# Designs tried in a protein design chat: VHH binders against Glucokinase (glk). Part 32

Target 1, 317 residues: Glucokinase (glk), of Thermotoga maritima (q9x1i0)
Amino acid sequence: MPKLKLIGVDLGGTTFSVGLVSEDGKILKKVTRDTLVENGKEDVIRRIAETILEVSDGEEAPYVGIGSPGSIDRENGIVRFSPNFPDWHNVPLTDELAKRTGKKVFLENDANAFVLGEKWFGAGRGHDHIVALTLGTGIGGGVVTHGYLLTGRDGIGAELGHVVVEPNGPMCNCGTRGCLEAVASATAIRRFLREGYKKYHSSLVYKLAGSPEKADAKHLFDAARQGDRFALMIRDRVVDALARAVAGYIHIFNPEIVIIGGGISRAGEILFGPLREKVVDYIMPSFVGTYEVVASPLVEDAGILGAASIIKERIGG
Key: E = the ipSAE of ESMFold2; O = the ipSAE of OpenDDE; V2 = 0.75 times the mean of E and O plus 0.25 times the DockQ between their complexes.

## First folded at step 16 (VHH; framework vhh_ozoralizumab_d1)

Design m63 (from m51 with I53T E99Y Y101T; at its last look DockQ between E and O 0.00; V2 from the best seeds 0.00; counts 0 for: pae E 25.1 > 2, unsure alone 64.3 < 65, placed apart)
Fold by OpenDDE, look of step 16:
Structure m63 (fold): chain B 317 residues (1-317), chain A 123 residues (1-123)
Amino acid sequence: as target 1 above (317 residues)
Amino acid sequence: EVQLVESGGGLVQPGGSLRLSCAASGFIFRWYDMYWVRQAPGKGLEWVSEISTDSGYTKYPDSVKGRFTISRDNAKNTLYLQMNSLRPEDTAVYYCARYDTDESSGEYTFDYRGQGTLVTVSS
């Protein structure tokens, strides 16, 4: 009698990943394929379904969780709109996949999937009050309070990347200046590095990258670890922005744990050390010691495990 | 609201000196490179100085190099321009300015600029 296994689908605009996951959160199989959005939604959905069947072949895996970018109807399993999928309008993704696979399919926003992944398989295990932030191309987040996922009235709540942390700062894609995403995302960092080349061309960042066009967060933090002044300046700006945001989240949600994932989180203590220190500067004294700020331990598995965790959330664990 | 308020302009004789100040507010001053630009009567906007966030980098055009010195005090959110050996051709309205994103374009397009302060160099 094999134990129940879970299927997680991490859906992205460039690639999607499907994983077979054990009940305790071990990835047993993983397949990644190009999304090929340009082929149309029917083709994409077909390929996802085929991959699900491939990964689950010979396995007892009756449930599928899908983390999707964009605006979704969680209850009805509909992708209403996603910038990554411009031709997707009110796509009944769960129904379509269920028809093709014979499995029960659950849909969640990818940022919310992230926090659920942390809750069930990551650093959030054992906690009922969780704030999770993913730092990648953009910044997304999710909130669990009293064991419940925060979704808001319309299911679009917890847009943690779009709080203003730098008034009249860089323009965010959302149309507002100074959002966390506009200052602390991988995209923002690349922008800072590109713009800084004229004044700081001798920085170790660019030596490591080979060119200003190739310079990214990894190069930034590598240079910062070595004491590069320019790199440290940008790091400090990023840390300040994150600290302000995290402080706000602490004030609002009073979390036990703030979990930060995504590519930028891979920087480790060069980022998290100063961040933990700086957060204290922005929180009320009553909140000191009430939380911890940690990196996500899920790392590259966060997408699949997050998606799989949707199943745990929906069927009760 | 972003505000840049220049001061220190006035009438000075050739060879004289002036020190301009710019009070910045409404944004995190220490995160931005700052600039001085000027516009003479009948002429276009001319870049005259720039300084990095940490003051580790400064740059001047040949027209003012050796005579002008840009500096900043991030604690006071203030930008300065020390102008020495002033010449009649330095007569212009001087502006404190901030760039947002596109410094690589070669164009002096600022997202924010103050009201300016008039500097007149005349015998």
Scores: ipSAE 0.512, ipTM 0.805, lowest interface PAE 1.1, mean pLDDT 93
Fold by ESMFold2, look of step 16:
Structure m63 (fold): chain B 317 residues (1-317), chain A 123 residues (1-123)
Amino acid sequence: as target 1 above (317 residues)
Amino acid sequence: EVQLVESGGGLVQPGGSLRLSCAASGFIFRWYDMYWVRQAPGKGLEWVSEISTDSGYTKYPDSVKGRFTISRDNAKNTLYLQMNSLRPEDTAVYYCARYDTDESSGEYTFDYRGQGTLVTVSS
């Protein structure tokens, strides 16, 4: 008897990826295409549908899960709006894809899909109370409580990247100052490194990168491991911001596990060691020992696996 | 070849009960949400119930909610509809159905359904 095969669509503003996924979370086939948002929504939808059919050709895979950036109406399968798709207004994405593919399509916000991917396929397996963050260009987050995705009244809850960690800190694209995203994202790190070049141009970070323009989080953490003073200053700022945010999530959600993914999480213990220590500085004593903070095991494939997990969440077990 | 074969229809008095069965073959039954739909004389198809692949989710319109219960036995490739408290307006041909890709219609349409089983509710 063949096991159920899942189709996960990781929809992004620059590229989208479609994966054929086994029910235990193995990616059997993956195809990535340019999104080409500038060609219009009809072209994007057509190419996603075409890629879904390509990936599932000859396979018994009747379900599709889609993780999409932006605000979504998950009940009706509508993308309300997204900064990544500025011309999209209340696009009935699941209906349009179902018509073109003959498959049942489910939609979720990409950050929420990430925590579902961790719940079903990652470090969240076996846990009913999960907080997850992705540390990439921005910071996305999601929460599972009592085994269910936390969505809030209007379906837009758990914007974890926009808690304020530095009052009067850097400007955030959301229009406020000092959000976690503005301090601890890959974008924030690149900004700190660019701004620091004038004073810290002899830092190992810039030697590893080859130029201040190319300096990024990998170079930061490589230099920090070697004791570079400037790299350690930036690492400590990022750790403090994350620790403040995570402590807040611990107090609010009482999670069993806090999972951190995205490219920055590849830093390993140069990030996670200090982070775990610093979180203790910001929590009430009753929370000590009640949680774990771990790196996501799904870093490179988290998008596709998150999208596929929507299927498991909506149809159960 | 996908086949769905409905059975269990018949004549029943108002307030009575019937249990419909649908035998499925030619596809992997446990991989698909399944549906019951009905067609009263001179009317179009009306959705009656839906059940997810693992039975974790069922759905009914208000017209039958509380009276009809959909179930499935994935080991036997069989879909069921328990119909209680039947009314004359439940008289219809009942079809077991699998969701389809027909994008040309604004109506409820299903690519795969059987020949149906007639349910008549009359004194």
Scores: ipSAE 0.000, ipTM 0.088, lowest interface PAE 25.1, mean pLDDT 88
ESMFold2 (binder alone), look of step 16: mean pLDDT 78; pTM 0.779

Design m64 (from m51 with I53T K59E D100E; at its last look DockQ between E and O 0.80; V2 from the best seeds 0.00; counts 0 for: pae O 2.4 > 2)
Fold by ESMFold2, look of step 16:
Structure m64 (fold): chain B 317 residues (1-317), chain A 123 residues (1-123)
Amino acid sequence: as target 1 above (317 residues)
Amino acid sequence: EVQLVESGGGLVQPGGSLRLSCAASGFIFRWYDMYWVRQAPGKGLEWVSEISTDSGYTEYPDSVKGRFTISRDNAKNTLYLQMNSLRPEDTAVYYCAREEYDESSGEYTFDYRGQGTLVTVSS
């Protein structure tokens, strides 16, 4: 039978990307467009459909996987609501795209798509018990247990970024304090760096960034590698938060592997070394040696590959 | 809830010394800069001292500089203020406080502070 290609759609609030993906996870073609949410949902859907057809022109690609932010009804292909699309309420996204493309379309939440991408194309291959986090502007997470995506009673389970890691800690945009997202996200790091400038203006972080307004996670970890005291202080706080969260996931899910993606995962061993050590401080002894903590290999391509992996999950490969 | 419990206050003669302690709980103490603030009878809240998480930065207003020393022990979740050469104008209720940053205003606040300990400097 002919080799089928996969179409992955990474739907975001600012841009969307459509990729043509081989069965083994190679991106063969990629097109990125502005989402233009202000033009209305019909325009967004039409533009996604046009881009799907552009990417798949001349190819055998009968299936589309879509990773979308927000609450989704995966069974019926509906986006219930999304913070990135305030006007979207119960949008029948898969049906609308199927009509316009003639393809079978599958929908999943973007954080869940990330763990599926790891399962099918990344560090999760060959594992039935996976926890994955993406450390970006916010923190998303997903869980595979017994080989299947964990979705919970209402399909909204595995909000891993909102476990509390610092009691009475920094305010989270979700409305509570001390969530993992409020301490370990790229947004949280930028906030700590802005807040710290008054007292720590001589830190290498600010020399590398050129100003406190430009200081971000890359500058933090570059300075930490060079032994900068302030950078190491913030790195240690991020590591402690991640370790507390990961220890909780280990206790609850007994995973074979914990995969950390997103821009912060590019930090390498300045982050992952201390993280692996600190996790041991927070787990029961029976869990020592039962898991791995690794960086995602899919950082730049994770959105498209995650979306494409929805197809493999729903039709068995 | 955040708990800050001050102790070590009392009556002391001018020129004397006193050491205040603050026991912290309900948050991860080592991640927060800490402050001593005071309120004299009939007056508003006055900043007295500040210490960074690693003790590498301390600051004092001119009114107490050279006489007061802030310190912390992160292993014991405890903040200290050593007060020397005390003067009658140092009479106040002393509070330890956790730094809080209000992103909307761009200003620090002291929403998390203890019940205080009274220091009276009088002959």
Scores: ipSAE 0.552, ipTM 0.819, lowest interface PAE 2.1, mean pLDDT 92
Fold by OpenDDE, look of step 16:
Structure m64 (fold): chain B 317 residues (1-317), chain A 123 residues (1-123)
Amino acid sequence: as target 1 above (317 residues)
Amino acid sequence: EVQLVESGGGLVQPGGSLRLSCAASGFIFRWYDMYWVRQAPGKGLEWVSEISTDSGYTEYPDSVKGRFTISRDNAKNTLYLQMNSLRPEDTAVYYCAREEYDESSGEYTFDYRGQGTLVTVSS
């Protein structure tokens, strides 16, 4: 008798990915397609449904988890609003997909999906107190406490990227200065690199990138590994910002584990080494030794596995 | 609250020297490029010096190059401007300024500036 498989949908503004996942978290099939938001919500939903049926053809996979950006109503399966989907207003995504696929569909915010992915398939396995951050274009996060996903009164809690870590620092898109996202995201790093070119044009960062316009976090950390002064300066700013935020999360949530994923986390120890050291500077002595800070092991699979993990969360594992 | 407080201005004869200071607070000073700008009576704001976060880069307009030297002490959150061989045309209110990139406009602006210190060069 074939084992039950899970379907995970990682929904993004540019592309969406659908995966068939085993119960133990192995991706058996994966399909990525352009979202084509401009074609309208009906077309997008149709294509997602078709892809779900495609990856699950001939398989016992009755459940779908979908991680979506923006504000969602997880109970009713509604996308309330998402900047990446400007024409989506109160879209009953789960109902629409269920009608088209015949499957049971669960909806979660993509940041929360991330932490659930870690909980069920990643570094968070075996832990009931988890803080997870995804460092990409923006910074998202999720919190599990006592085995429960933190959602807040209105289901919009755990916006971990919008804590102030640099008072009167750069303007964040949320309208506040100095948010973690404004200092430690890939977007922020690119901004720093663009700004620094006129003064640090000889930096290895720009040599690796080929041009200031192409300079990004990868080039930054590659240069930092080689001891480039400018790169290390920016790295240190990013690390300090992250350390302050993580320290705050440690104080608030008392987690067993802080998991950091996303593109920036790919930098490895050039980022995590200093981060672990710096966090100690900002936490109370009573918290020393109570946590670990680790990179997400899910890497590129985080989206699909996070989405699939929504199923496990909703049906009890 | 971001604060920039300039000091060191005064009356000096042509050929004289002054050293300006700017005390910074309310932000992480070492993470920002800093500038001196000045405004003479009846004229617009003029950039006179800039320094990078780690002091590895400094720049001056031709009008003050060779005469003015910008420096910083990140440990003290202080910016300095050493002004030598002062000329009457250097008479102005001098401001310490922080530059910030505005992503919405794609332009650099001075988001914070102090109250200024008056420098008068006259015989």
Scores: ipSAE 0.108, ipTM 0.632, lowest interface PAE 2.4, mean pLDDT 93
ESMFold2 (binder alone), look of step 16: mean pLDDT 81; pTM 0.795

Design m65 (at its last fold request DockQ between E and O 0.75; V2 from the best seeds 0.00; counts 0 for: pae E 2.4 > 2, unsure alone 63.5 < 65)
Fold by OpenDDE, fold request of step 17:
Structure m65 (fold): chain B 317 residues (1-317), chain A 124 residues (1-124)
Amino acid sequence: as target 1 above (317 residues)
Amino acid sequence: EVQLVESGGGLVQPGGSLRLSCAASGFIFRWYDMYWVRQAPGKGLEWVSEISVDSGYTEYPDSVKGRFTISRDNAKNTLYLQMNSLRPEDTAVYYCAREDYDESDSGEYTFDYRGQGTLVTVSS
């Protein structure tokens, strides 16, 4: 009998990806399609279902994990609300997909899916105490403690990007000032670069980008690696914010490993080196040496593997 | 809350000097560009000086260029304005202000926080 394969659905507002994943986390098939949210809920769900059946054709893959942005009822498989799907209100996504595919479907928010992906297939393997943070357009994260995903009473935790790291700092989209997301996300970095052009137009960041409007985190960290003063200043602010947040997570969750993924994590040691050093400044001595801060190894596969990992989490590995 | 407390103002004769200070609290001072602005009696708010986070960039309007010097001590969360060769037209309430990063860059200076100000009077 062939080994059980997993289906992971990475659902996004622009595109969704469906992958067939082996038990050990190898992506065997992957299909990415435009989400086309404007076509309506029914069309989107139909296309997802069709794609699931396509990638799993001829395979023993009875389970589907789906990672979705927004507010999720993970127990009932309902998307309550998502900014990426403004017309979706209390959509029973798992039931709809199950009906269409004949498969059992599990739903998790994308941040929790991320940490589960790390737990089962990424840097979190072998660990029972994991904090994972994804640094992209926004900042999300998840927590595993004693092998259990932390979701809180209402299943809407954790929101690691919305910890205040700069009192009275930049306004976050959530309405609070100084959230980690407002300082250390790709969006925040773009904002800093745009705002800094007047004073630092000679910076290598803008030379690399070609214009202040095109300047982004990649340009920032590339410039920083070359010793650009402006770039290093922004890097230091980002690192300080991350360090404060990570220190908080360390104090709260006492993790074995803090895993950082997303686009920002691609910066490598220009980010992680200073981050590791700075975290020590903000943690109690008793926590020194009790954790690792590492970049996610999943990179582009994080979405599908995260989604697939939901299956392992729900059915017991 | 954010607090900016100016001090050092007073009465001075033309040609005299003053040094203003601004004590900042309630935010991470070292991450923000800071500004001095002033308001003379019966006039609007006027930009006087700005300084970048690392003090590597300073700028002044022509009205005060060569006479005023902005500086900062991030370790002390303090902004300074050295004013030399003061003129009667420099008479105003001087405010310390933090740049507003939340507002779209319209090319104009926008401040989200400003102190209570300190009065500088230049008169014979």
Scores: ipSAE 0.839, ipTM 0.929, lowest interface PAE 0.5, mean pLDDT 94
Fold by ESMFold2, fold request of step 17:
Structure m65 (fold): chain B 317 residues (1-317), chain A 124 residues (1-124)
Amino acid sequence: as target 1 above (317 residues)
Amino acid sequence: EVQLVESGGGLVQPGGSLRLSCAASGFIFRWYDMYWVRQAPGKGLEWVSEISVDSGYTEYPDSVKGRFTISRDNAKNTLYLQMNSLRPEDTAVYYCAREDYDESDSGEYTFDYRGQGTLVTVSS
């Protein structure tokens, strides 16, 4: 009997991706499409369904996992609302996709799907107490405790990117100030680089980027590796923010492992070395040596793998 | 709540010196470039000096360059302005300010966070 394949759908506001995934987490096929939210929810749902059928053609893949931004009702497969989909209100996404595909469909929030992907396919394997962050345009996060996803009373818990790390700090898109996302995201880094140009225009960051408009996290970390003072100043701010947040997660969740993914995590030891050191400065002594801080091994396929892992969470363990 | 508390002002004769201090709280001081600005009677705010987070960059307008020195102590969350060779035209209320970048305009800096000020009067 052939082993069942998993279908993971990474639904985003700009693009969605559908992957056919082996039981052990290998991506066998992947298709990415523009989401085209402006065409309406029926068009988006139809195109997701068509892509699911395309990716799974000729395969035994009866289950689909979907990671979606926004507030979800995971029990009933409903997207209550999402800022990425302004006209989506209580959309019965899993039922609509099941009707069109003939498959059983499971829904989870995209940040929660990320930590599930780490649990089933990534650095979280073999651990029951996991904290995971994804550092991208925004900062998403999720928590597994006692082997189970932490969801909270209303299913919206573990918004790790919105803990306040800088009182009265930079404005966050969530409407508050000083959230981790407002300091340590790719968006925050680009903002700091644009803001700094008039004063720090001689920094290597701008030479590497060619202009302040093009300067991003890659240029920042490349310049920091070469000892650029301005790049190191921004890197230190990002590290301090992450360390404060991670220390908080360590105190609250007592995790075995803290996993950091997303584009910024590709910076490597220029980020992770100082981060590991700085975390120690912010934790109680009893926590020293109880955790690891690591980069996610899932890299650019984390969204699809996270979505596929929903299936494993719901039907097996 | 951002708090900036200036002190050290007073009455001084022309040619004299004063040192202003600014105690900062309610934010992580070492991540922000800091400024001194002043307001003379009947005039608007005038930029007086600025200092980067690591003190590696300082700047002054020609009106005070060579006479005023900005400094900071990040461990004490304190900004300083040493004012030497004071002149009657330096008479003003002096404010310390935290830099904020105005994202709604094409890269203009603003002084949205400042203290209540300390009065410096330079007169014979």
Scores: ipSAE 0.494, ipTM 0.782, lowest interface PAE 2.4, mean pLDDT 91
ESMFold2, look of step 16: ipSAE 0.473; ipTM 0.770
ESMFold2 (binder alone), look of step 16: mean pLDDT 79; pTM 0.786
OpenDDE, look of step 16: ipSAE 0.778; ipTM 0.905
ESMFold2, fold request of step 17: ipSAE 0.467, 0.486; ipTM 0.769, 0.774
ESMFold2 (binder alone), fold request of step 17: mean pLDDT 77, 77, 77; pTM 0.774, 0.769, 0.773
OpenDDE, fold request of step 17: ipSAE 0.838, 0.838; ipTM 0.928, 0.929

Design m66 (from m51 with I28Y I53T; at its last look DockQ between E and O 0.16; V2 from the best seeds 0.00; counts 0 for: pae E 12.4 > 2, grease 25.3 > 24.2, placed apart)
Fold by ESMFold2, look of step 16:
Structure m66 (fold): chain B 317 residues (1-317), chain A 123 residues (1-123)
Amino acid sequence: as target 1 above (317 residues)
Amino acid sequence: EVQLVESGGGLVQPGGSLRLSCAASGFYFRWYDMYWVRQAPGKGLEWVSEISTDSGYTKYPDSVKGRFTISRDNAKNTLYLQMNSLRPEDTAVYYCAREDYDESSGEYTFDYRGQGTLVTVSS
């Protein structure tokens, strides 16, 4: 008997991706387009719908899941607002896409979609208590507890990237100082590297990058693996910030597993080894041995798989 | 709120020594490079020393090099300045500072908020 396919839409400010996904999480077809936000919401919605129809042509795929940045009314399928889409105000995204595609469309916030992707397709399979972080340009997070997504009273809960880990630390775009996002994101790392050039210009990081303007997290971790002292100093700051945050999540949620994804998680054990050790410094003894901290297996595909998993969550639970 | 409290100043004879302390609170001291700066009577602010987060790097202007030693105790959130072979021209109010980077201008600024501690070197 034929199996239904899932359609996942990873909507971003710069690009969007649409994937056709098997029930077990295999990407069968993927198309990525520029979002072209400047052309207006109607153009963006039209192009998403066209791409949905393109990837699902000839397939039994009646459902679409969409992960979107910004403030979401998930019950009504509305994007309330997003800095990535300046002219979007209470956009009825699921209705607009349903009209154009003839499909049933579900909407979720992109960070929540990420933890659902881990629950259904990733390292969270078989777990009812999951904390997940994605370390990219910003830091998003999501929580599953007792098998269900944690959304909070107003649907805006689990803003894990905005816990304060460095009092009076770097300014965060959220308007406060010292958020995890302001210390451990790819954006934060690039900032630390640009700021550090004045004093640490001889660091291997800058030799690998060719200039301070080109220095990023890959150069940082490559230099750290080679013992570069400046790179290790920044890596240790990032690790300490993550460890403080993760310890807090462990205390609050008592998770079986903490999953870390996004581009920075590609660093591997130069990041995760010290992180696992440092978390122990910040937790109550009763929590030792109750959790695991792992890299997400869904690196490049996490957005599409997260979006597709919305379908499984809303229909199958 | 960031607080920096300097102490240890006083009157000393030329050739004497003093040790200054700076108690830090309201931020993660161990993650910030720290500085001593001074202001002599009628003069502008002068940088005196710098120490990296792990004490692996220290830096001094020629005017104090070899005579002053900056150090830090990250466990106690305390910065120190050992001043030896003091001269009358070292007379100033001494402040400890945390470096803050202004991304708009691309320049470092010194974030000092204490009252400072007066060092007077005279016969």
Scores: ipSAE 0.000, ipTM 0.310, lowest interface PAE 12.4, mean pLDDT 89
Fold by OpenDDE, look of step 16:
Structure m66 (fold): chain B 317 residues (1-317), chain A 123 residues (1-123)
Amino acid sequence: as target 1 above (317 residues)
Amino acid sequence: EVQLVESGGGLVQPGGSLRLSCAASGFYFRWYDMYWVRQAPGKGLEWVSEISTDSGYTKYPDSVKGRFTISRDNAKNTLYLQMNSLRPEDTAVYYCAREDYDESSGEYTFDYRGQGTLVTVSS
């Protein structure tokens, strides 16, 4: 008898990925395709459904988890609104996919999917109190407390990237100044690098990148590892912002583990080392030693595994 | 808006000491090298002290070396100048200044400077 397999859909504005996943979290098949949002929601949904059927052909995989950006109705499987999909308003995504595939489909926010991925397949395994952050173009987060996903009254919590860490700091896309996302995201880092070029044009960051326009977080951290002064200044700003936020989360959620993923997390110890040290400066003594701060081990698989983990969460593991 | 506000100036006798402070706001203070400059009556602007972003580097002209000490507290966005063994020739308006790079000239300059604080050294 073949073992039950899971289907995870990582839905993004540029690309979407569909994976066939074993019960224990191994990706058996993966297909990535351009989302082509401009073709309209019907075309996108059709292509997702076709891809689901493709990866699951000949397999016992009756369930689909889909992680989506934006505001979603988890219970009804509706995408209410997403900036990545401007023409999507109250789209019954799960029903549409179910009709096309014959499978049971579950919908979750992509940040929440991330924390669930960690809970079931990643660093959060064995823990009931988890805070997870994704550091990419933006900053998303999810919280598990007492084994339950925190969703809030309206299902739109937790927005961990939109806590203020720098009063009167950079303007965030949400309209508030100084949000974590405005200081510690890949977008923020690129902005800092462009702004700093006038004064720090001789920095190793720009030599590695070739131009200020091409400079990004990877170049930043590579330069920082080599002791570049400017790179270290930006790293320190990012670390301070993250530390303040994480300290707040520690105070609020009292987590066993804080897991950080996304592109920025790939920087490794040049980021996490100072971060762990700085967090201690901002937490009350009673919280010292009560938590771990770790990088997500899922790395590039986080999207698909997060999406697949939605199934585990909904059907009881 | 970038602001630099100097304080701590006053009248002091020769051989006396003063400590100047500069409160910085409106920018990420710890990203900038900071300077103290002064202007005596009838004279031009004179550089008197420099400190790097992380305080790992300080520099002084011979005129104040050994007497003046620049420091900073990045957590408080504050720059300091400890002035010891003051002399009449130290009489001037002292300014806190932020370093900038001029691409046209290829030289570092100051893009912002406070209103200054008057230091008078007299018997």
Scores: ipSAE 0.108, ipTM 0.599, lowest interface PAE 2.8, mean pLDDT 93
ESMFold2 (binder alone), look of step 16: mean pLDDT 80; pTM 0.793

